# Miniprotein binders against q9h3h3, part 174

Target 1, 235 residues: q9h3h3
Amino acid sequence: EDGFTAEHLAAEAMAADMDPWLVFDARTTPATELDAWLAKYPPSQVTRYGDPGSPNSEPVGWIAVYGQGYSPNSGDVQGLQAAWEALQTSGRPITPGTLRQLAITHHVLSGKWLMHLAPGFKLDHAWAGIARAVVEGQLQVAKVSPRAKEGGRQVICVYTDDFTDRLGVLEADSAIRAAGIKCLLTYKPDVYTYLGIYRANRWHLCPTLYESRFQLGGSARGSRVLDRANNVELT

## First folded at step 11 (miniprotein)

Design UE35
Fold by ESMFold2-Fast, scan of step 11:
Structure UE35 (fold): chain B 235 residues (1-235), chain A 85 residues (1-85)
Amino acid sequence: as target 1 above (235 residues)
Amino acid sequence: DREELIRRFEELVREAEELLRRAEEALKRGDLETAEELIREALWKLIKAAFIAQELGDPELLRRVEELVRRAERLLEEVYRLKRE
């Protein structure tokens, strides 16, 4: 726990989304350029607000890799937010099922696997593996946070297009594991991010839907995936 | 080809070691920009070596990469320290 409120976390996320991004876009850039780009912009060295000694002199919100077939679809975020305000005013219970229904109604279906790593070699190695998987077509899109001024862990986000498609979510997990990633992964639907559902939320909701733990000598996928809300093992 | 992967691993490790040696010399000369660039290049070669060690499934090769990573990170920390002077 970092001790920040949900409002503070939401404000930081919005600022990062609005600041410039460093993007490797495989739709317009040859895959052969990826290694040089990764060497130039290791996430452990790229600073959030720019530094004379870092790879960037200006602020960077996110470092991202877009796959060849990536086509963004955010759904009706405006409609989702209006419905959310109405729900809060109505006095009706706010539950995972209610949020899922709002997301489906407004087509806000994307979600992401999250991994948190300290700045350093392991972060850079994990990001390079994820980026290669995206460019090679095993994953659709991913991003990683830059190094914060005060330090602390950085996050890699690996997106899927539909959090209600369990097979698609599990396929992304498998591709992450195939890239050599062994740390804990948690899956968060973007609807939770848009509505400000974080660890310290006022509705006491679990902020993630799925959890993936690496299993030594385990299944062919290399991990066990748990549905956290229903306490059901998916693999 | 296992033999080709081992050959490439050894090349990457040797290149990283030479880059770190040159980074130490740059640090001694007070050339922090060059030292940082050389350390960053060494770390990238070590990332490539780590992928090969991972494919070969050899714990000893991973240990060798980790040892050089620790050396590179210590040098990078020294660069940060000197920049704060």
Scores: ipSAE 0.411, ipTM 0.804, lowest interface PAE 3.2, mean pLDDT 87

Design UE36
Fold by ESMFold2-Fast, scan of step 11:
Structure UE36 (fold): chain B 235 residues (1-235), chain A 85 residues (1-85)
Amino acid sequence: as target 1 above (235 residues)
Amino acid sequence: DREELIRRFEELVREAEELLRRAEEALKRGDLETAEELIREALWKLIKAAFIAKELGDPELLRRVEELVRRAERLLEEVYRLKRE
């Protein structure tokens, strides 16, 4: 995106989070209703601000599926934000390591795998696969953005409970691949989101921790995962 | 303490409103760098306010934050429009 700053991206994300969500909650809704719900709300057709020609007449920020065992825990976000302000004032280096330590101290541990796809059949098919994996218990929770007014790519977010748990992060990647997803995936810890760290941030931090690329044959996991912060191959 | 969270929320919203007002004045005089800096500060305060509103579970407080975030978005769009001039 040309000309957009981290602040503009943060504003867009905040607005989406505050607008109504379309949610399939497997904790209270039978799994047998998922296919009908997916047919009613394909992300390529659900519009961000509503449209008479779309499934929604009112704004929708996110389309989400909650797994049966999903139990949200955001940690101490207020404490994290206060510590972040203190860190910036202290003159100490702002690095992935210092952010990781703040996140651990304040129990802000969740993170997400991101995939960006153009509106259309491939997006809807990918989302259906992810949604089924969530309802079946292979993933905990996921969401997908609605179609933007200007078009452009949409994002599917697949959450994990603890970004410091490499095995859990890799297990989520494996489940995404098992659902038939072959595109590039990147992993972002929610601590970066809660602090407004997106691409083009003032501290020149890479906004993602891990990267997953699909590979045909050979690898038992079906993908190669790179730790971007330490530049180490994990698979 | 719910009362303390409400007080903190009101302070953040008041500060964000003032920063956005100052950003509008900076835009009127063509000071795009100052406008962007003020909007950046306002958005940080609004991010903090949003998490407080979510903790309190109050839809009205979330609506107030959302209105100010949308105002900040419009101002940022205007900044980028003027940069292309």
Scores: ipSAE 0.238, ipTM 0.631, lowest interface PAE 4.4, mean pLDDT 84

Design UE37
Fold by ESMFold2-Fast, scan of step 11:
Structure UE37 (fold): chain B 235 residues (1-235), chain A 85 residues (1-85)
Amino acid sequence: as target 1 above (235 residues)
Amino acid sequence: DREELIRRFEELVREAEELLRRAEEALKRGDLETAEELIREALWKLIKAAFIAHELGDPELLRRVEELVRRAERLLEEVYRLKRE
């Protein structure tokens, strides 16, 4: 969102995390119920704060699907935040390397592939594909933002357990592409989200680590994955 | 089975077209809640049809889904417009 500060975007994300979530949990719900759940809660129609004309009358922060094998491990977020405050107070340089080390030390290793789509059929179609891949075991967990009152793009987040595990990150990208997704993807470690690293952040850090673009032609893969910092193609 | 997938695709498209026709009738009656519900059901059937079109790798089938999606979105925009007034 151009024109919003990184702190404003972080505050909005925290508010969404604290509000109720609509969850399809494949650990406790049969896969046969997924289609009905997706029809009931299409992300283009679910409103952030509830509206009489939407599927929800009350606020919804996120719409999520948990895979059968999903085992949440956010790490020590409190310890991460305390260490972050200490790092800022110390005057030491804040770089991708120091953030990576803080994340490893506090086991805050999860990360996510992000796709931003306008409200509408393409968003709902992409979300349905991702949700099916999660329930079928090709992906671990995903969530999508509800429709904001002001409009604007919505985001689908597809999570991996460990952003330092490059192979795992690439395997998730392949699964997303296999689900029929062709839009631009960017990968962001959750440590950046918890610490408020968005576009135009105070520390001038690139807010994402990788970029994936759908590719056509005689490729063995459906996408090109780029390391954004080094401008090096990984696939 | 390709033939089975094509049969399912045609059934979903037919059902979506019927739902959109009913949604237009509800909209003419001023029944915005029913219109919205029918449009959402049609869009869900179109999402399922799109999955089949992708699996079959047939761009013409996907184009047919996209045409119906545009019709559904046009109707939904009209529902929202009337709800805001």
Scores: ipSAE 0.005, ipTM 0.285, lowest interface PAE 13.5, mean pLDDT 82

Design UE38
Fold by ESMFold2-Fast, scan of step 11:
Formats: structure tokens, sequence, C-alpha cells
Structure UE38 (fold): chain B 235 residues (1-235), chain A 85 residues (1-85)
């Protein structure tokens, strides 16, 4: 039963990755075009499989913004998956530490801050702030899911280069907060995504490393970041 | 500064209101593509106005944005309804 949910989520993620993306690429598009692009493709209105009257008539898997300096590095995903299969068949314990070592060995280091919001103005508002931060260079890359037919929350993913670089992860959190985002954030390393570690995974691993909650303290904008595995506050 | 933010907020709200009036006109003449484009542009200006209202910490300014957002969303719903017919 636990495996069923994880398999379903993995299948949905693969389908989204394979379908066309709507991309604002700051490496080739002037920053002055961002406002028009955001107005044309608000994520609350872009539909997953197309709909008459929506901004898209054809399927859209993701809506993404690439920063000026964005240089994707997926690492050795093929080697990671081969090592993962070997680990599973070995019968040795599967732990967060073991996954971390596999990720380091195969240079699969990227990760992402996740925020889940209902379709509507607040989602579009949050996405606009994130997209601007990416184009202005405070964040490297981000994407948001389109609206599903059955409804439900949409997700904004804000990526960092190296999940083992705690300072870099915290700097991204600060940039998200500076953009006006106040909702709950959780951080997931891409190694967990590649290996199918979702909330209902068969190994009963926590699927996220950090949690960020908005903190209103005087006039300063900021957050409390928790290391979920150790229950230790980092900020 | 605060004065500049208030000025920019009022400009964005005025522009959004004008765009929504033009969208209403486009709907009346059956120009659904133009209506949709104008509504989306209005919503984008309202997103920018919302960020300014939040920075100013003024709930009345945010309430004004929310009223215009509801109007824009209602017009967009009508565009989608007519496109399906």
Amino acid sequence: as target 1 above (235 residues)
Amino acid sequence: DREELIRRFEELVREAEELLRRAEEALKRGDLETAEELIREALWKLIKAAYIAEELGDPELLRRVEELVRRAERLLEEVYRLKRE
C-alpha cells in the first residue's frame, strides 16, 4: 500500500517532466520581458492537459524560470540508480546517511525548497515573486506545477546547487522570504526524487531534510529553519 | 521610500481598473481573446500592487487589491464559459 502511493507519485512526476514546459530563460530573454510572460502564464490558470479558454490548449508539465547564471548539473544519475539497485538487493540498511553518501559519490547534489499553495491569486502572487528573484539573480532556477483537472494544491520548487551546502540552502530560504513568501517551506534533495523517496515510501524515510516557517520578528523578515531529522533549529 | 511606494500602488490600481473596463468592452463585442489578454494584464498589475500593499503593511490597500482581483477573476470565468459554447 505504501509502495502504491510512491509509484503513483513517481509516474505523475515522470509524465510532467516529459510533457512540454513553459520556460522563461533569462540566459536568452531580456529581464524586461518577464512581466509580460508572467501575465500570459499565471500558474493558477495554466491547465495540466489543456482546456478551452485557459492560456494553453495543449498539455503543460511545468512552468519554469531559469536564471541568467543557471548551469544545470544533474551529476551521474545513471550511476546513482545502479548503486541504488545494488544497495536494495544487498539487504543492507537503507538510511538517510547511506542515501547522502550515494548522492555525494555520484555528484547528484541539487535540491529544492517546496511550497504547496491552492490555485488562485495567492499562488500567482508567490510565483511572481519567486520568478523575479530568479531573474534578478537571488535564486538560480524555479518551477511551478500547472493546475490539475481534479483540483488540489500546486507546488512551487526553488532549486539550489548542493543540498550538503547548508549555508547555500539557508541563503535560498532567505531569498524566498525576502520575496515576500510567508507559507511553510520544506527542502528535498533531488537524490530522494530520483530514487522515489516520497512521503509514503516503503523505507519509511522522512522525504525532506529541512522545514522553514515564517517568523515575524520586529521589522525584520525571516524564518525559522528546522533540521527535521535531528529536530534542531538552524536559525 | 514610502511616498514612492504609495504613488506606484495608486498607479498600478488605476491601470488595472482601466484594463478591466477595456476587458468588459471586449466581452460586450464578443472579442474573447482580447478580453482574456486584458484581464491577465490587469491581474499581473494587481499582483505587483499586492506586493507593495504588503510592504506598506496597510490592510486597506490589500483589501482594495482583493476586490479588483475578485472582479478580474469573475470576468475571466465568464471568458472561459463563453469559449466553451
Scores: ipSAE 0.006, ipTM 0.383, lowest interface PAE 10.0, mean pLDDT 83

Design UE39
Fold by ESMFold2-Fast, scan of step 11:
Structure UE39 (fold): chain B 235 residues (1-235), chain A 85 residues (1-85)
Amino acid sequence: as target 1 above (235 residues)
Amino acid sequence: DREELIRRFEELVREAEELLRRAEEALKRGDLETAEELIREALWKLIKAAWIAEELGDPELLRRVEELVRRAERLLEEVYRLKRE
C-alpha cells in the first residue's frame, strides 16, 4: 500500500491468482477434516513465497475455503474490459452508475466483504470462524492472503454472488458477525478489481460500496452498515 | 449448558498449557519440528477456547486465552527464527 501504484497492485493480484492456492473444498472433502486443515495452514504462518520456517516451502497465492454449494461465475470479464476501454475512449463521464451498468451488462456481479488484520492469533481466529461458516453453509466462499515477505496486514475476502443484491450482501455481513467477527468490514464489487480501480484512482471513484461496524447490542450478529455511495445507514 | 462450556474451556486451556510446556522442552532439545507441531496444536486448542469464551461473554476467560496465545506466538517466532539459521 505505501508507495504502491495501481500497476503494482494489479501485478501482485495477478501473480497471487496464478500461484498455487491452498484450498479446502467442501464439495469434495468431508467437513470433519476442516479442523486438521485449519491447524496445518494458519494464515499468519503461511508465507507468500515459501520459507523453511513456515508450513509451505513453495509459493502460495491464496488460502481458500469453498462451500458445498459454491459455483463460480466470473461473468464476461473480457467483454467488461473491452467496454471499459471503449468508455474511456468515448469521453463519456465515468461514474459509479456507468460502472454498475457495465458490470450488469457483462454479468460481472460478484463482490466481497474485506477485513484487514495483522498476522497473528486474531487473524487465525477470524479465518477459522469464517472457514467454519463457509463449510456449514452460512457463507459461499472465502479466501485469505498469506503472510507477505515485506510484512504488513493480511486480508480475508468473503464473497457474495451479486453486489446489486443488497439483501444478499447484508445477509453475508450478518453471517460474518454470527461467526464472531467484530472488526471493520468493507464491501467491494469485483468489477472494480477487474478494472484496476483502487482507493486512489484518477476518476475519484470509491470502490467501497458498504462499510460494516460491529455494534454492541443484544445480538452478537449486530452491525451498523453504511451505504458509502449514498451516505445512508442501512441497519 | 453453561457449566459444560466452562468445563470444556478449562480442559482446552489445560491441554494448551501442557502442549506449550512440551514445546518449550522440545525447543531446548533443538527438536524444532516437534516444537512447531506442539505449538500449532496448542494454538488450535486456544482458538476453540476463545470461541467458548465469546459464547459465554466472559472477558476474563478471553483474557486468559490471549495470554496463552502471546506465549505460544513468542515460542513459534523463536522456532521459525532458529529454522532460518
Scores: ipSAE 0.066, ipTM 0.570, lowest interface PAE 6.9, mean pLDDT 85

Design UE4
Fold by ESMFold2-Fast, scan of step 11:
Structure UE4 (fold): chain B 235 residues (1-235), chain A 85 residues (1-85)
Amino acid sequence: as target 1 above (235 residues)
Amino acid sequence: DREELIRRFEELVREAEELLRRAEEALKRGDLETAEELIREALWKLIKAAFIAEELGDPELLRRVEELVRRAERLLEEVHRLKRE
């Protein structure tokens, strides 16, 4: 149930990309202003479509923090989509390996660690920790969804530049854990999001590549990371 | 070619609108699984249309996609609500 809801929240989050974003950009804004910005825009109170009683009166798609070295690169998404249509009409098997190759060919390499939390203090605290890690240079970029409705979970996305760079993905996990995050994390490449790969998809693909669970006292990184497709420990 | 991008955009939007219409019909029948699949397919086509609209730099085309995305989101919320009953 939680996994099913998480994949549908990802689809809703993609739609949010079209609306304005609230951004703290460490490339142009001093780090000393972060705490005031976080206090002004706690994700548990920022509303998706605006409300005079909330911090925003206008729609907000995402609340984001850009690191000082952040350089956006979405790749050739249109070429990816054309190749995806050709793949589907070819009748060839659709596998994680095939999608990986399409992503590499079209330079659509970014991916993200996802965490889903209920609106409230714990969400705001988790987001503050992630935002500080981004501004301090331990993570590159992150965003969190605004509050769409009462009781609905919100998602924090922590991005890495290249989902094929396993060490980079694991380093991001370590930085998230160092920021005090203890909940379940799943990793999804943006190519899966662009192509609409969600839970219960027609190709029976797992919608995420990796899973991270907090581990007390055992791991030097504070977590155990599993390759979900191959059922292999990555530590 | 700008002309080809516009034609592709209109085709994707038309396909998404038809999928959402079919999703509404499935919801009326109580076929939540079919409605959900159709909504996901519509969102996938709308994601494609959004990237074309951004490349064309046309805010009206982007606005049209945003309206259909909001419609798809509302239908998906209704599916989730009914599944909880």
Scores: ipSAE 0.000, ipTM 0.098, lowest interface PAE 18.8, mean pLDDT 80

Design UE40
Fold by ESMFold2-Fast, scan of step 11:
Parts: structure tokens; C-alpha cells; sequence
Structure UE40 (fold): chain B 235 residues (1-235), chain A 85 residues (1-85)
């Protein structure tokens, strides 16, 4: 059956979550230490599985920065997964609305703006800007993937607490743009990630809710945001 | 203060250039660990310089940063290559 790509991506995500994270936690660490931490762990050089030639000899799943007000709440992920299995067994239609309702019922509301960049200076520069915005309080929490063994693009994830709160999602986009980020951004609710639903899935669901494109000088907010599901411009 | 930002930019670029020069000398003598550390410091100063250049909106300053970044990345690739036997 279809799902090989989603199964592979889900397995990679689970492995990364289980491996150690490199964390700058602004709740317990002075902001003055951020520059040294960023210099020590540039994401273009930190390797996924460790390498004697990189900043890490052991595996690193994610490089993360937590804001002073960050309070983790992933909701009832176990209940969500059980309900998802029951839904698949029930034969009832699986739609975006059904997943949204499951997420609300189980309080799995977080979501994230994603940006994909090649390893190198531009990635490190973008991550430094995001990390500073988090530590200064403009964003709540963010993480970036380490360099994969095969190479390829790395991802920066900037989280919001509630994907159903459109204003909160748009405020995060604005803060990302204010931090100097000019690349394409896409927004994905974590419910899709927890259930292993990616772009090519057997249910033909689009896990991306919003898309943000930088607009130089033409917009006060610095970006155009599209609601992907309804094909409607929001800004 | 535009004048202060320009001064800080020039200081960061000058420091990065000196670090890269020292990194090249370390690389010539086979001191890979020192070379890597110096390149790392240079790249971080260039990240700071890039933020200032973007705030000033000057494409020439960004171009200068990109040139030094390319030099630093080339040196880092060489360090990594030599570490792999």
C-alpha cells in the first residue's frame, strides 16, 4: 500500500525526537550567552549522527532554542494516535475537518512555520536571527535540524501554540520576517506530524495550511500569506 | 545611528579577514584544529556583519560579506577533507 514515504519520514522524525537535543533554554540561561552558543553549534556543521570532524561526536536529533515564556504542551498525543487508529478501522471518511476535530479534542494544537535551506552560511544566518527573536521574546520556541548524512536541505521550525488561532499564526510570520527571514515559509499543524501525514499520503490530505512569501517594500508586514486549504490571500 | 553601525560593520569585517588569514597559515602548517576554530570565529563575525548590512540596506556591504563567507567555507571544506585522511 501507499505510505512508504510517510512511514519513512515518520521513522526519521521519531529517531530525531529520541536522540539528544542541543538546547539553549532562555528560561535558565542568560541571553548574553546566546552568541557563544550559536557560534559553537552552527546547524550547517552539527551532524545528525556525529562525526569527529564536527562540533558533535554523538548523534544530535535537533538544535533548539526555548524562549523565557515557553511552556511545552503537546496535548494528549497518545489519545490522538489511538483515535486515529480507530478512525482508520471505522471506514468513515478521513478529511481535513476530521483531523482538525481530533486535534482539538485531544488538545494537540501546536503548529509550526517551516523553512528549508541548504547547509551553509545562509542557513546559519537565518537560524541566528530566529534564535535571537526567540530569546528576545518575539517568538516562543524554534528548532533546526542538524546536517543529514546524505546532505540535502535542513529545516528550521518556528512553533506557535495553536494552529486554529489564525492571528497567532500570522503574528509569528510577522516576527520571522522582522528577524530578517526572506525565504518561503509554510505552516503545518503538529497533528499531521504526529500521525505521520506528509505531502504524499494515501488520504490525499494537504498538511500545509499556510504559505508565506516575502514581499520587499510593498507590504507593511513584509509578506504575503496564502491560506492553502481555501486558496485565499490573507495579507 | 548609521555611522555607528558602519563602524561596527567595518570592525567585524576586519576581524573576520584577520581570522581567515590566520586560519590559512594554520592550515599551511597542518594545524587543523586551530584552523577550524579560527574559521568558526570568522563565520560568526560575518553573521553579525550580515545583520548590520541588511539593516543598512546596502547591497555592496552584503556582497563583501558573501565574498568572505565563500572564502571561509572553502577553507572549512579543505579542513574537513584533510581530517578524512
Amino acid sequence: as target 1 above (235 residues)
Amino acid sequence: DREELIRRFEELVREAEELLRRAEEALKRGDLETAEELIREALWKLVKAAFIAEELGDPELLRRVEELVRRAERLLEEVYRLKRE
Scores: ipSAE 0.137, ipTM 0.612, lowest interface PAE 6.0, mean pLDDT 86

Design UE41
Fold by ESMFold2-Fast, scan of step 11:
Structure UE41 (fold): chain B 235 residues (1-235), chain A 85 residues (1-85)
Amino acid sequence: as target 1 above (235 residues)
Amino acid sequence: DREELIRRFEELVREAEELLRRAEEALKRGDLETAEELIREALWKLIKASFIAEELGDPELLRRVEELVRRAERLLEEVYRLKRE
């Protein structure tokens, strides 16, 4: 993200994860309640730190929807962090391949499709479509950031279990497109988030693995997916 | 079918327009809580209408929804401005 240090972005992410979340959990809540929940908590109006006049008076870190079959597996994040420190000290090259291997070794495999949208109707519409797909079982879990005080873009994150499972990543892209999403999507493995790999990182790594663009006509999938590290089209 | 989708779209748009009219009246009376509730209800109906417009593939229907959404967003901004006073 332009104009921010890795330390600043990591601190923001940690604060959001630690603050309360607004969650629709389809494992314990009937699907019939989703429409009312979405109307109550539109992400363009939910404020990060609470505000008289918004739906929330208290801080909200994330707005999330959990699918009926969602079973979180974060892996060994502490072991990953220790191995990362050792890798940096070793002088060994830091590449997408070495980070992939660290992730596999410590079972930190989840990743996410990201879409960045300005606060407003388009964001709320996109989130409603994603949330419905999660509750209906086409996607497993998703979250969206609340509105920052300054009013910058918000992010929707749609998670997959295993970033090394290319077919699973592509299936999630197809489900997002089927939900009516037409904006640019990028895919980021959670290992990159835990290790602070953002734009302009010191290792000059691309902070995302895949890019998906809506394709007018053409492909039956409705999108063109690019492997950004290898500059190879997957669809 | 297509005819039922068009009927449902027009019903949602009509309901949203009425809710926004009532929200403007509440705002004129200084009833900010009622205005906000009515605007949020209208926006939810417009989200549903937009799904139908996309299913129908009619850009004119989507444009109509977008106009009402902009109106609703302007009213909601005014509500928040007044609440901060």
Scores: ipSAE 0.000, ipTM 0.257, lowest interface PAE 15.7, mean pLDDT 82

Design UE42
Fold by ESMFold2-Fast, scan of step 11:
Structure UE42 (fold): chain B 235 residues (1-235), chain A 85 residues (1-85)
Amino acid sequence: as target 1 above (235 residues)
Amino acid sequence: DREELIRRFEELVREAEELLRRAEEALKRGDLETAEELIREALWKLIKAAFIAEELGDPELLRRVEELIRRAERLLEEVYRLKRE
């Protein structure tokens, strides 16, 4: 948000990734166990740094659900970061096209739909819907942040394997909508996250490629998707 | 490529039609939970097909999927009506 520097946000993200995760892995766990797992670890109650009164006594970085076909592939992140440093020292313009090309060259292609919700019943319900969609095979993988000490909104991330595959990104959006999600969604490629590019950055890049808004009234599509770079609707 | 997208569209529509047929049979048996799950799965497949039809720019394919979505929505409304009893 506007109260944090890029360095602060990157440090928080790294800490969450390094701390233990609570994972429901559909590759090794029967789908019939999902409801009990969701009841045991509702994201509104799981605390970021542990609390004797919560489901966890120790820190939890993320709560995640892996689909049956999930195969993690982060690409060559080290090569990406080295190329990014070289680009910055080259003096050449840094544009969305340049970042897209670096991502393709280093196979750092994953991206995610993000939704931010306040702790509570609606968050837990949204997460349960997403988790069921993952286990049922409509989505590949998802995670949700635990509750921070200071409160504030929590984030659900729903991943796709290739941000350059527009159809795949839009299919994930429709699966999220079919799961009953009605809130605003934004789509961000992981290349921006790995490079520490957030909303406020010196290159004036928009890390959000798409926005999805729920369409009321029984439309043939569950949402309106806006291409943020070109400011055009993909309907 | 275009040929792959058309094949994927036809497969999604075929799967959705079968799911809706099974949902109608579940409704006739009074199995509302099964009917709801089958309808939701069909809607998911139809929405994916709608995105493909729009990407292809084919109004006939879009018309076909819109009709099936309307059918699925009517069935889902019937499920909720019966649950209210």
Scores: ipSAE 0.000, ipTM 0.221, lowest interface PAE 16.7, mean pLDDT 82

Design UE43
Fold by ESMFold2-Fast, scan of step 11:
Structure UE43 (fold): chain B 235 residues (1-235), chain A 85 residues (1-85)
Amino acid sequence: as target 1 above (235 residues)
Amino acid sequence: DREELIRRFEELVREAEELLRRAEEALKRGDLETAEELIREALWKLIKAAFIAEELGDPELLRRVEELARRAERLLEEVYRLKRE
């Protein structure tokens, strides 16, 4: 179960992270330039490996927007990976609690709300809303995948700095909804990504902690957030 | 308030339609760079119109934007096809 698919996804993720990124960095770029940047680099048209007919002639791994206060901290990923290897060798139980403990010990705390959308106008519209929210300070940082040669859905990732801070995770969900996003959202801690744990894994772990579904009530926009592990509604 | 949003929506849609007409003319004369710029500008105006349509809660306005966006996307795809030659 953890064979080809997990290895393939991990290899693709590593390649994307290592290839150049298109970044709107609000720490150094005036917010007034965002509209022109979004118009120039719509994610539905930016190609993964470059194409003379697309906005980019060179490979692009990710398209990202950094907020004014963004300060990246990935923690000790190498220490996390070493501890994970030791845990697998030790014979100790591998549970969500054990992974949470490893993440805290190694300060690998970031996580992300994920939305998957088909290439096209709706994706570009969603990304524009998220990017504006980041530049305006309602979200910290976000990225979107470029269009793959093979086609398929693209992903928008909206990051929070601490997956153990439930209030912070829920605040990000609220900001995403306020930005006009109505599609299904799922929240995944980066510790699962760094360890290559996806939906079908040999430990039967669910890498998704929260699920958010849109709900409109009167003039307010909101969502129903489910704690996947406890099957409890939070909002 | 609501009346101003409707006015802004109609203006953005009108501007996008005009930009797409100019893009088609540029395509006919083989000016791919101008066509691409005009289509991108039209798509950005349509994204702004979509935000207004969603705030107004009118499905018909959103459908109009999505229809124009599909037209713009088809034109952009043709520009890219020609650029690959």
Scores: ipSAE 0.568, ipTM 0.848, lowest interface PAE 1.7, mean pLDDT 87

Design UE44
Fold by ESMFold2-Fast, scan of step 11:
Formats: C-alpha cells, sequence, structure tokens
Structure UE44 (fold): chain B 235 residues (1-235), chain A 85 residues (1-85)
C-alpha cells in the first residue's frame, strides 16, 4: 500500500482504469434508484478481482457515480504526454509552474479530492454520503476503489472540473464536509496522475496541491485548507 | 422536524432488525444468497439511520447502530465462510 513505488502505483492505476466499472449514471438513471444501487454495491464488499462471497464474480476497477450535469472532458492527454517527453528531453527545470502551464495548454484541467478509509461500515457510509451529494448536484462525479485481495485502505476520489479554479476546489471540500466526512483530504490534479507524479518523485514535487483537515470547533466551512505548494492557509 | 426524524430512525432500525432476523433464518436453511441479500439490505437501512442519528446529534443512537452493524457483519462473515466450503 504505502510501500509501493511510483511505477507500481501507476501500473495499478492503469489496470483499474482498464477493468470494468460499476457506474450509477444520474444523467440516464432516476435518482430514486440510487439507494438500491448503493445497497447492492457497498465498496467494502465489492472485490477488486471478483469473489463468490462478494457482490461481484468478475473484476471491478472502480465504483463510480456520475452527476446529472457531468460532462467528461479529459483534455488532450496524448498531447500532454508528448509535450512532457519533450520537456524532459529539453533539460528545462520541471516545477509545479511548468506542469500547470502544460496542463492548461492541453486542457487537462480536472483534479480530485482523495480520502483513504479502511474497509467497513464507515467507508460505506462515507461513500453513500458522497454519492448522494453527486446525485443531488453538490458534487459533479466521484469514484471509490473496490476491496483489494489483501485488504488495506480504499480510496474515494471526488472530482472537480478545473484544478486552477481555487474556489471550485474549496467548494467541493465544503460539500464533502457537509456530507459528514471528517478524515484528512488531499487534492491532486489529474495532470500529476497522467505524468506519474506520486510521493518521492525524482523532481521532488509535492504530489498534491491542497490538504484539508476537519476543524471541529472552527468556522462554518468545517475545515482548514492548506495550499501545500505555497505553504499558505486558505481557510 | 425532530419528532419525525426520531420516528424515521426507529422505523429504519426496526426494518434492519427484521431483515437480520430473516437473514438468520435463511442461513439456517442454507440459503446463502438470500441471507447475503438480506444482510446487505439491513446494512443499507443502518447507513440511512446513521445519517439521521448524525443530524439529531445523539451519540446513543449511533451506539445502537454500531451494535446492529457488528451483528450484521458477523452474519455476513458466516455467509462468506459457508460459501467457500
Amino acid sequence: as target 1 above (235 residues)
Amino acid sequence: DREELIRRFEELVREAEELLRRAEEALKRGDLETAEELIREALWKLIKAAFIAEELGDPELLRRIEELVRRAERLLEEVYRLKRE
């Protein structure tokens, strides 16, 4: 889990993306069917590679909920990857600013809030809250990993359209907190995922842009958000 | 309002308890697929009850849910054990 190299994490992510997904698509499915779908596919019980004792016999890469207004736009990922190879060959410094510009140039703008939870009732409860927020329009799209063969923590990913839109990122954090989530959240732009930027990368880049911590006695926002790149508190 | 939330909480808990009772009966009959479905439905009722308990801010209601969750999870583990035989 935490001991995996960046290369191993990238390979696992690619495999999950290629395997079948279980999707509740609010664009085509009535919201009244969400409860039954959540009951049928609790993430603590859906297994990554299938099992007779779980809801699935076949491999599942991700369990996802698409909002009513969700319009997928991954940008020009191929152009991004070609430009990334050129950047590395050029010998120019690789910094958060150059990656941000690369992402903007190729319209690879999406990003996600990440939360890691152990398999069990609390994970299922957190996912149900997130899924409801997506279907009700407070969030745009989310997914959760299935249960791994050896166990370990599962991840819920809550996406936003544009990682450069700070207010939109903070609005998503607020919606997650309103859904009852109290654990640590970190925000990662998809450009970092596509380019394989994880912890301990060779460019010494922080793999996430923001960190959100629940603040029990705090403001109406319910959290403290830190801009990790600039070491500035936003809330 | 508060009284309606309490009523809905009690209704969901009763529904979950009945589903778990039916799941135990299905297990005794060897009907593992029915038992699993009933347990999952019970756990879903408990998730809905947990949202209400959080809105009410009453930690005793959350403890009641936790007890039923432990019972449901024990039954689910027994279903998985028997399916692997």
Scores: ipSAE 0.175, ipTM 0.628, lowest interface PAE 5.8, mean pLDDT 86

